# VH-VL binders against q8ixk2r445to577: the designs that were tried, part 42

Target 1, 133 residues: q8ixk2r445to577
Amino acid sequence: FFGMLQNKGLTDYCFDYNPPDENQIVGHQVILYLCHGMGQNQFFEYTSQKEIRYNTHQPEGCIAVEAGMDTLIMHLCEETAPENQKFILQEDGSLFHEQSKKCVQAARKESSDSFVPLLRDCTNSDHQKWFFK

## First folded at step 15 (VH-VL)

Design d46
Fold by OpenDDE, second read of step 15:
Structure d46 (fold): chain C 133 residues (1-133), chain A 120 residues (1-120), chain B 107 residues (1-107)
Amino acid sequence: as target 1 above (133 residues)
Amino acid sequence: EVTLKESGPALVKPTQTLTLTCTFSGFSLSTYGMGVGWIRQPPGKALEWLANIYWEDDKYYNPSLKNRLTISKDTSKNQVVLTMTNMDPVDTATYYCARLRYGDYYFDYWGQGTMVTVSS
Amino acid sequence: DIQMTQSPSSLSASVGDRVTITCRASQDISKYLAWYQQKPGKAPKLLIYDASELQSGVPSRFSGSGSGTDYTLTISSLQPEDFATYYCQQYYDWPYTFGGGTKVEIK
């Protein structure tokens, strides 16, 4: 699967990544933004290694969750996907993080008009439903 | 078990400053994502959000009351304090503190509330 | 600010009745909506979050639905302990705002 990764509950919002420096793509948080499909910042790939890959530049980036955190951060992809980069996109649309055993949920940031994907206990909320478009 | 309890004066004179303390247990404001908010409710009326504070000491206020509100925390005591200046009879209400989480801006646990009457 | 309008403001019902309360937002809030129950002299209690997710410990007779601007709280079979005032709250945009409340009274 590849393309825009769109949320069901938060209508018209997609995974979005905009590093400040295109030559330094790791270390920043993945956010949600209105789906527009322009450029590379909303193009993601779900791989056979269970990665959510951001392949705008080489080396390629992979979404990871750092210990003790519930935010999605861009790391470098590795030959063998590390445990903190493994996700399962379920048939029901839920995006399950294997290591934390939590689901990715579309959430609002405090005092802002921006949204972010966060790890939460898995529910049947449409905010935890995702699909590639 | 998560519990919260409000404490402070039941009576405040007009123009005086209200200081309320929320003492909680079952969670800590040293934990990532944790927050405590204040909500008030005039007698027979609806709920109004006042302010939030989070684990990193990030603070948010109702814009209509921002210049009158100050929220702070003492993590070691599991307490959150709300001050409200220039109190007026219109501020008479039951004041609640409640727990919320960053990204989940609904309140899952509430204190019993404390009634504050503003009167000369 | 986002305005939340609840209807009706009050209703009378009997035990066993199906009760429906509506909440309308002044703009699309994308299901970032919670429902609370408040009994006289008590603090609000969270019932539903994300428009349709049942809070742990809440009876299954409570359910939430809706999208966009229009949301509904339903009690499938009203019980004696359900007579209370219910409030909706949006958390789509800051500041958070509550509905005016719906009082469910015994007929």
Scores: ipSAE 0.788, ipTM 0.927, lowest interface PAE 0.7, mean pLDDT 95

Design d47
Fold by OpenDDE, look of step 15:
Structure d47 (fold): chain C 133 residues (1-133), chain A 120 residues (1-120), chain B 107 residues (1-107)
Amino acid sequence: as target 1 above (133 residues)
Amino acid sequence: EVTLKESGPALVKPTQTLTLTCTFSGFSLSTYGMGVGWIRQPPGKALEWLANIYEDDDKYYNPSLKNRLTISKDTSKNQVVLTMTNMDPVDTATYYCARLRYGDYYFDYWGQGTMVTVSS
Amino acid sequence: DIQMTQSPSSLSASVGDRVTITCRASQDISKYLAWYQQKPGKAPKLLIYDASELQSGVPSRFSGSGSGTDYTLTISSLQPEDFATYYCQQYYDWPYTFGGGTKVEIK
């Protein structure tokens, strides 16, 4: 699966990553932004290794969860996906992080213009449902 | 078990500053995403949100009262403090502190509330 | 600010009745809506979050639905302990705002 990763509950919002430096893409938080499909900021790929790849840049980035955190941070992809980079995209749209045993939820950060994907206890909320578009 | 309890004066004179303390247990404001908010309710009226504070010391205020409100935390004591300046009889209400989660800005655990009367 | 309008402000019902309370937001709040129950002299209790998610420990007779600007709290079969005031709250944007409340009284 590839394309825009859109949230079901938070309508018209997609995974978005815009690193300050195109040559240094790691270390920043993945956010949510209105789905526009323009450029490379909203293009992701879910791989057979259970990675969510940011592959519009080289080297490729993979979304990871750092220890003790509930935010999604961009790391470099590895030959073998590390445990903190493994997600299960279920048929029902839930995005499950294996290591933390939590689900990715669209959450408001500061205002109506600031949303982020956060790890939360898994529920049946549409805010935890995702699909590629 | 999560618990919260409000403490402070039951009576405040007009123009004085109200200081309320929320003491909680069962969770820590050192935990990522954890937060505490204050909500008040005048007698027989609806609820009004006042302020939130989170583990990373992010603070949010009701704009209508922002100039009068200050929220702070002491993580080591499991306490959150709310100050409100220039109190007026219209500020008479039950004041609640409640737990919330960063990104989930609903309140899942509440204190019993403390009644504050502003009167000369 | 986002205005939350609850309807009705009060209603009378009997045990066993189906009760419906509505909350309308002045703008789309994307299901960032919670419902609370408050009994006299007590603090509010969370019932529903994210418009339709039932808080742990809350009876299944409570349910929430809605999207966009319109939301509903339903009690499928009113029980004696359900007579209380109910509030909705949006947490889509600052400041968080509550509805005016709906008092459910015994008929």
Scores: ipSAE 0.022, ipTM 0.681, lowest interface PAE 4.6, mean pLDDT 92

Design d48
Fold by OpenDDE, look of step 15:
Structure d48 (fold): chain C 133 residues (1-133), chain A 120 residues (1-120), chain B 107 residues (1-107)
Amino acid sequence: as target 1 above (133 residues)
Amino acid sequence: EVTLKESGPALVKPTQTLTLTCTFSGFSLSTYGMGVGWIRQPPGKALEWLANIYYDDDKYYNPSLKNRLTISKDTSKNQVVLTMTNMDPVDTATYYCARLRYGDYYFDYWGQGTMVTVSS
Amino acid sequence: DIQMTQSPSSLSASVGDRVTITCRASQDISKYLAWYQQKPGKAPKLLIYDASELQSGVPSRFSGSGSGTDYTLTISSLQPEDFATYYCQQYYDWPYTFGGGTKVEIK
């Protein structure tokens, strides 16, 4: 699966990553932004290694969750996917993080008009449903 | 078991400052993402959000009351304090503290509330 | 600020009745909506979050639905303990705002 990763509940919002430096793509938080269909910042790939890859740049980035955190951070992809980079995209649209045993949920940022994907206990909320478009 | 309890004066004179304390148990503001908010309810009226404070000391206020509100925490005592200046009879209400989580801005556990009357 | 309008402001019903309460937001709030129950002299109790997710311990006769600007709380079969005031709350945009409430009274 590849393309824009869009949320079902928070309509018209997609995974978005815009690193300040295109040559240094790691270490920043993945956010949600209005889906615009441009592949630069909103193109992701779900691989057979259970990675969510940001592959519009080289080297490729993979979404990871750091210890003790509930945010999604971009790391470099590795030959063997580390445990904190493994996700299961279920048929029902839930995006499950294996290591934390939590689901990715579209959440509001209180201090801005922005939204972010956060790890939460898994529910049937449409905010935890995702699909590639 | 999560519990919260509000404490403070039941009566405040106009122009005085209200200080309320929320003492809680069953959770900690040292826990990542955890927060406590204040909500008030005038007699027979709807609920109004006042302020939030989170584990990292991040604070948010109702814009209509921001200049009058100050929220702070003492994590070691499991307490959150709300101060409200220049009290007016219109501020007469039951004041609640409640738990929330950063990113989940609904309140899952509430204190029983404390009635505050502003009168000369 | 986002305004939340509840309707009706009050209603009378009997035990066993199906009760429907509506909450309308002044703009699309993308299901970032919670429902609370408040009994006289008591604090509000969370019933529903994310428009349709039932809070743990809440009876299954309570359900939430809706999208965009229009949301509904439904009690499939009203029980004696359900007579109370119900409030909706949006958390799509800061500051968070509550509806005006709906009082469910005994007919």
Scores: ipSAE 0.879, ipTM 0.951, lowest interface PAE 0.6, mean pLDDT 96

Design d49
Fold by OpenDDE, second read of step 15:
Structure d49 (fold): chain C 133 residues (1-133), chain A 120 residues (1-120), chain B 107 residues (1-107)
Amino acid sequence: as target 1 above (133 residues)
Amino acid sequence: EVTLKESGPALVKPTQTLTLTCTFSGFSLSDYGMGVGWIRQPPGKALEWLANIYWDDDKYYNPSLKNRLTISKDTSKNQVVLTMTNMDPVDTATYYCARLRYGDYYFDYWGQGTMVTVSS
Amino acid sequence: DIQMTQSPSSLSASVGDRVTITCRASQDISKYLAWYQQKPGKAPKLLIYDASELQSGVPSRFSGSGSGTDYTLTISSLQPEDFATYYCQQYYDWPYTFGGGTKVEIK
């Protein structure tokens, strides 16, 4: 699966990554932004290694969850996907993070009108449903 | 202007099936993202969500009542119908239909509500 | 199901008073919360959505705040037309659920 990763509940919002430096693509937080289908910052790939890759740039980035965190941070992809980069995109659209046993949810950023994907307890919320478009 | 109006019997006997119709204007269930939901409120009590239906015929039910509820739409008539089987006096309440939008699961426009009493 | 607990269940206030109503969810609902106003014999009216967004046409004296499990509806200066029952609603997870309500009465 590849393309825009769009949220079901938060209508018209997609995974978005726009690092401030194109030569330094890791270490920043993945956010949600209106799906626009332009550029490269909304193009992701779900791989057979259970990675969510930001592969429009070399070296390739993979979404990771750091210890004790509930945010999605871009790391470098590795030959063997580390545990903190493994996700299961379920048939029902839920995006499950294996290591934390949490689901990715579209959430409103604190004190902001912006949105971010956060790890939360898995529910039947449409805000935890994702699909590639 | 968006308007909704509930219609149906004011009195239902126990074990009978309640059929309520919501007739609306100012929007269409042929429009992307549009939805209509039902909410009820027993006298002097809180609100309880019952069911939603959307433009694409996607349906959601309150699990506690799912086996008793059926929601359907007639887009050409701007109507949504709710049926509830095996009515009991505990189901006595004011029943509301209200508009919501997919992704915005709050209700921005409500009908005036229709009181339904279940009694032998 | 997510339980929504409102407090207080009722309060008495005077015109001009600052009124605060609290809604607590049994789990984090990520600001997917709405506030409604209901007057006797009338349908609920949407006031606030997404925890703090003011619905169009609603007076600015109404405001919503909160995150996680705890949310607050505030009326900065109570007006005569504000005496009513207020409800919160979460739309984080199915089934969507409402709080028990808070009746704001005249002192």
Scores: ipSAE 0.378, ipTM 0.827, lowest interface PAE 1.6, mean pLDDT 94

Design d50
Fold by OpenDDE, second read of step 15:
Structure d50 (fold): chain C 133 residues (1-133), chain A 120 residues (1-120), chain B 107 residues (1-107)
Amino acid sequence: as target 1 above (133 residues)
Amino acid sequence: EVTLKESGPALVKPTQTLTLTCTFSGFSLSTYGMGVGWIRQPPGKALEWLANIYWDDDKYYNPSLKNRLTISKDTSKNQVVLTMTNMDPVDTATYYCARLRYGDYYFDYWGQGTMVTVSS
Amino acid sequence: DIQMTQSPSSLSASVGDRVTITCRASQDISKYLAWYQQKPGKAPKLLIYEASELQSGVPSRFSGSGSGTDYTLTISSLQPEDFATYYCQQYYDWPYTFGGGTKVEIK
């Protein structure tokens, strides 16, 4: 699967990554932004290694969850996907993070009117449903 | 479908111990992250959280009532039991059990509640 | 303990009205706030979690907003089935606490 990763509950919002430096793509938080399909900052790939890859730049980035965190941070992809980069995109649209045993949920960013994907307990909320478009 | 149902005595005398049982279906307390909590509501009053128990037998109590409360689970029976000692008329309320998850401490499914009256 | 103060305690409204209920926490609860609807003789029903996330199956006329200490539940167009008592709940810190409730009555 590849393309824009769009949320069902938060209508017209997609995974978005826009690092401040194109030559250093890791270390920043993945956010949600209005789906526009322009550029490469909304293009992601779900791989057979259970990675969510940001492969618009070399080396490729993979979404990871750092210890103790509930945010999605861009790390470098590795030959063998580390545990903190493994996600299961379920048939029902839920995006499950294996290591934390949490689901990715569209949520409002703290002290702002912007949105971010956060790890939360898995529910039936449409805000936890995702699909590639 | 997730369902919960409270059971226990409708009438308790002062100083006696209340024992309530929550029987649920549609989920299991063997599932990681799953929890069940108890909430009570005096007639015409607001809701008060009492206690939570989770899949790993971790337990949390309202500090104001901690010394009177004990929560336990029987995973094989899909039951959670709450005991409350030294009951007083002020403890008269509808008692609810509800499902929650560790990390999301809101209650997404509730039982219908059981009314408990404390009276001599 | 974190105190949750709801305002107003009660209000009268008509079908089609825009209804706003406020919940204020005694400290910053970082959007760890849920809203419930309770009808007479029934258990509370979850409407909103994380301050603004709509629970599955809840009509879109319900919305939540806010941050820090101040939060709002809004019903954009009140329907007959919306007459009930509404409660907020914080789950930022234990013990988890509820607001005093807001009864929405028919005018």
Scores: ipSAE 0.015, ipTM 0.614, lowest interface PAE 7.7, mean pLDDT 92

Design d51
Fold by OpenDDE, second read of step 15:
Structure d51 (fold): chain C 133 residues (1-133), chain A 120 residues (1-120), chain B 107 residues (1-107)
Amino acid sequence: as target 1 above (133 residues)
Amino acid sequence: EVTLKESGPALVKPTQTLTLTCTFSGFSLSTYGMGVGWIRQPPGKALEWLAKIYWDDDKYYNPSLKNRLTISKDTSKNQVVLTMTNMDPVDTATYYCARLRYGDYYFDYWGQGTMVTVSS
Amino acid sequence: DIQMTQSPSSLSASVGDRVTITCRASQDISKYLAWYQQKPGKAPKLLIYDASELQSGVPSRFSGSGSGTDYTLTISSLQPEDFATYYCQQYYDWPYTFGGGTKVEIK
């Protein structure tokens, strides 16, 4: 699966990554933004290694969850996907993070119209449903 | 299981300082994104937010009461403490502590609340 | 501060009735809106968050809708355990503010 990773509940919002420096793509948080399909900042790939890969530049980035965190941070992809980079995109659209045993949910930032994906307890919320478009 | 419980005096005299403690379990304020807030409710009235504190010790106060409120945490004890100075009968209310998380600024778990009466 | 105007302040209904409660914000709160249920002597219980998301464990007869400044809580078929006071709360901006509440009483 590849393309824009769009949320079902938060209509018209997609995974978005815009590192401040194109030559250093790791260490920043993945956000949600209106789906526009322009450029490569909304292009992601779900791989057979259960990675959500950001392959705009080399080396490629993979979404990771750091210990104790609930945010999605870009790390470098590895030959063998580390545990904190493994996700299961299930048939019902839920995006399950194996290590934390949490689901990715579209959430909002306070006092703004901006949104971010966060790890939360798995529910049947449409805000936890994702699909590639 | 997430639980919270408020403790403190049931009776406070006017001009005195109220100190309330929230003791919680099922989560930790050492965990990124975790927060605890205080809410009060006068008898038969609506709810009012007082203050909140996050894992990183970031603190927020209701502007109308900011100069009277102090919130702090003891992560090792799973406790959050709220102090409110210069208490007045108008501050008589049930005081609640509740859990919130960064990105989810609603409160999903509440304590049972503790009634505080301000009277001479 | 953002003002939350909740209506009605009280209503009488029977078991099986469809109940609708409204909440209006003084400005656009972008669906940063939660609904709580409170029974006498108890703490509020979260029902709905983000305007329309059902909290885990809450019966499906509860639903939330709305956008901008206007939001609605609906109970499709009132049950005996649903007689309580309901509050809306915005969390668009600090300090978070609540509506005045709606008491749902038995007719």
Scores: ipSAE 0.017, ipTM 0.629, lowest interface PAE 7.7, mean pLDDT 92

Design d52
Fold by OpenDDE, second read of step 15:
Structure d52 (fold): chain C 133 residues (1-133), chain A 120 residues (1-120), chain B 107 residues (1-107)
Amino acid sequence: as target 1 above (133 residues)
Amino acid sequence: EVTLKESGPALVKPTQTLTLTCTFSGFSLSTYGMGVGWIRQPPGKALEWLANIYWDDDKRYNPSLKNRLTISKDTSKNQVVLTMTNMDPVDTATYYCARLRYGDYYFDYWGQGTMVTVSS
Amino acid sequence: DIQMTQSPSSLSASVGDRVTITCRASQDISKYLAWYQQKPGKAPKLLIYDASELQSGVPSRFSGSGSGTDYTLTISSLQPEDFATYYCQQYYDWPYTFGGGTKVEIK
């Protein structure tokens, strides 16, 4: 699967990554932004290694969850996907992080009108449902 | 509706093994992320975590009691069993089972608890 | 093990009062912190998770805040049904540990 990763509950919002330096793509937080389908900021790939890749440049970036965190951070992809980069995109649209065993939920950023994907307890909320478009 | 209920002996003699069963409904331990844990509380004291078991049969134990604890599940019966060996009067407490998720190690649903007294 | 220290151990308050309970972890627990309410003879009830997320069905007068090692449970206006013992719990690292509890009594 590849393309825009869109949330069902938060209408018209997609995974978005825009690093400040295109030559340094790791270390920043993945956010949610209005789906626009332009450029590379909203293009992601779900791989057979259970990675969510941001492959606009080489080396490729993979979404990871750092210890003790509930945010999605861009790391470098590895030849063998590390445990903190493995996700299961379920048939029902839930996006399950294997290591933390939490689900990715669209959430409002604190003290902001912006949105971010956060790890939360898995529920049946449409805010935890995702699909590639 | 999620419910949990503890069952087992109310009285155990010192050095004997305690076996408690948690029977639950409203969820399944075949579901990703689902887990059941045991917590105990001596009378008038604070809560102490004992052990967790998850859908994939992954288990976690309190290191201070690990050598005495065994947790298992029967998914088809919606049951989790906790055994604790070499019981002592200091182990007298209300024992709770509760639902949790791996990665969310807080407990959102609790049983009513069962009082276990260790005495000769 | 991560030690959870609650303060105060007990307090007296009146209906309508603002009540604040603190929980300090011996190390940074990254907001992996839950608050429970327990009434006599009853099981604990989840109030707050992830330091500030209100559990479904819990009144809005309950709120949680904090980060790093220091966390706070606040009851904005104490109600008669809020007299109980409150516990914090960290789930950052094994073993997951509870605070010693705070008993909120009627003045």
Scores: ipSAE 0.018, ipTM 0.690, lowest interface PAE 5.9, mean pLDDT 93

Design d53
Fold by OpenDDE, second read of step 15:
Structure d53 (fold): chain C 133 residues (1-133), chain A 120 residues (1-120), chain B 107 residues (1-107)
Amino acid sequence: as target 1 above (133 residues)
Amino acid sequence: EVTLKESGPALVKPTQTLTLTCTFSGFSLSTYGMGVGWIRQPPGKALEWLANIYWDDKKYYNPSLKNRLTISKDTSKNQVVLTMTNMDPVDTATYYCARLRYGDYYFDYWGQGTMVTVSS
Amino acid sequence: DIQMTQSPSSLSASVGDRVTITCRASQDISKYLAWYQQKPGKAPKLLIYDASELQSGVPSRFSGSGSGTDYTLTISSLQPEDFATYYCQQYYDWPYTFGGGTKVEIK
């Protein structure tokens, strides 16, 4: 699966990543933004290694969850996917993080018009449902 | 490379209207998520946010100055214009335009600033 | 409006010193805080965003921490080029507001 990773509940919002330096793609937070399909900021790939990879540029970035955090941060992909980079995109659209045993949920920044994907307890909320477009 | 540059009069008389232009490069306000803001700084004092404009033409103003401020954009020229009416000596400051970080609300690139003095 | 109070307003330090600057918000701003560095006659430069995220190109001696209403900018080992004024900014709610600034001077 590849393309824009769109949320079902938060209509028209997709995974988005735009590092300040195109030559240093790691260490920043993945956000949600309106699905626009322009550039590489919203191109992701779900692999058989259970990774969510950021575009096709080298070196490739993989979404990770750091210890004690509930945000999605871009790390470098590794030959063997580390535990904190493993996700399961299930049939029902839920995106499950194996290590934390939580689901990725679209969430609004408080008092702002910005949104971010956050790890939360798994529910049947459409805000925890994702699909590639 | 992202760059911004402010232009306008260095001297304005009281009660007159200030018009400042921000000319930028390295990004476009036709791109989703892009925004430009204005911030001013009186000599020796702190920074004050004035206004933002976004790619979709949404505008936000500092409520304390809202009635005096107008922000607009010309995407084809990569310009943002700020007008401020009824200028007063207290409005003497360095005025900056700055780019809003994509999808967020802090400023990652700034112009060099232009000093505006309000005096009779 | 959310008020941002920085402390101290100024401090004197020597090269190699550990410097700590505090920013307190009048309400919880949920880590929606940026730090800027400004040198005389120059525009502000972004250092930290989201309270603790280091802007690309900024030296690792700079770090940010905090949550709720209380935030801190730390320079682990002050360098000659670090003498400047530092500002915090909240972007939790409109209008955006800045702290009063902290001038770091040479001792």
Scores: ipSAE 0.022, ipTM 0.691, lowest interface PAE 4.5, mean pLDDT 92

Design d54
Fold by OpenDDE, second read of step 15:
Structure d54 (fold): chain C 133 residues (1-133), chain A 120 residues (1-120), chain B 107 residues (1-107)
Amino acid sequence: as target 1 above (133 residues)
Amino acid sequence: EVTLKESGPALVKPTQTLTLTCTFSGFSLSTYGMGVGWIRQPPGKALEWLANIYWDDDYYYNPSLKNRLTISKDTSKNQVVLTMTNMDPVDTATYYCARLRYGDYYFDYWGQGTMVTVSS
Amino acid sequence: DIQMTQSPSSLSASVGDRVTITCRASQDISKYLAWYQQKPGKAPKLLIYDASELQSGVPSRFSGSGSGTDYTLTISSLQPEDFATYYCQQYYDWPYTFGGGTKVEIK
C-alpha cells in the first residue's frame, strides 16, 4: 500500500511530514494536514516489514514511536525493522503499533486548526481508521 | 434552507414494528459526505443515538439496538427510513432525524421530532 | 461505550449571570464534543462543535472549552432566551453518546 494515508473520522486529513531540512529528514514529528496530493510530503508506503516509510529521499525514513512517547517520529529505516517501527494496518482500517499495543488516532492540538496522529488505546473510533488513497 | 421532517405512526402496539420516514430538503444524500441520523428521547429523559446512514450507503447502528434496527435511504425522494422491530413500552419516545456530515459526527440540523407511543 | 456525565443536572440562575456546565467523558474523547440547547417541546439545537467551535448564528456569549475527558460550556451573561436544557455529545467513538443534560432554570 502506498500514497496518501488518510483518516476516516477526520475527513480530508492525511499523514504529513515536512522536515525543515530535506537532507536531514529524521527527528521530527509526523503531523496531519489537509490531503492535497502535491509533492512528497504526504506520500507514504506500508511495507511487508510492517513499516510506514517516507521515501522521498535517501536514506529512507520510517515512522517510529520513541520510548514513553505517544507521537510518531521519523527515524531512519533499518535493514531489519526495529520493534518500535512496526505497525499493523488492519482490515478494518485500524493502525496498530505492535510494541506499544496502541492504535494511531487522529487528535486535535490546542488549536482547532492543527492535528497530529497520536497513540491511544484501541477503540472503534473512525478517528483510528486509516486508508491509503 | 435545510429542513428535516419525521413521519410515522404515533401509536404502536407491543411486539409490532415501527417504521419512521425522514423527509428532508436543502441537501442530498447523493452528495459526498452527507448523512442522516436518528436520535430518540424518552419523555423527560436524555437523548439516545440510534443509527446513521450516509451517501454511500454506509450505516451504523447503536449496538444495544442493532438487531432491531434497519436504516435505508431513497436518494431520489430525499428520504431515510428507520425500522425498529419488537417495540416495547420502554421504546416510547420522541424520535428525531437529523443531518450530519461524514467526519463531523455532530448533528447540525434537526427535524421537529415525532412522538411514538408504544401501548397495548 | 463512552459515558458522558454532565454536572450539574440542574441549576437556577438569573439574567446576567455567568453559567458554567461541565461534561466529563469516561475516557479521552480528543475534543470530539458537541453542545446542544433544547427548549421544551423543541428539537435540540447545535451550539458548539469540536469542543470550542461556535456554530454559525449562535450568540458569542456561548463558548466551549476543554480537552481530554473534561469539557465546559459557558454562558458569559445569561439571557432570557437561554433558559433551556443543554446536552453534550461525544462523537469520538461509536455508539455516539449524549450527556444526561443540564436544565438551566430561572432563579
Scores: ipSAE 0.325, ipTM 0.815, lowest interface PAE 2.0, mean pLDDT 93

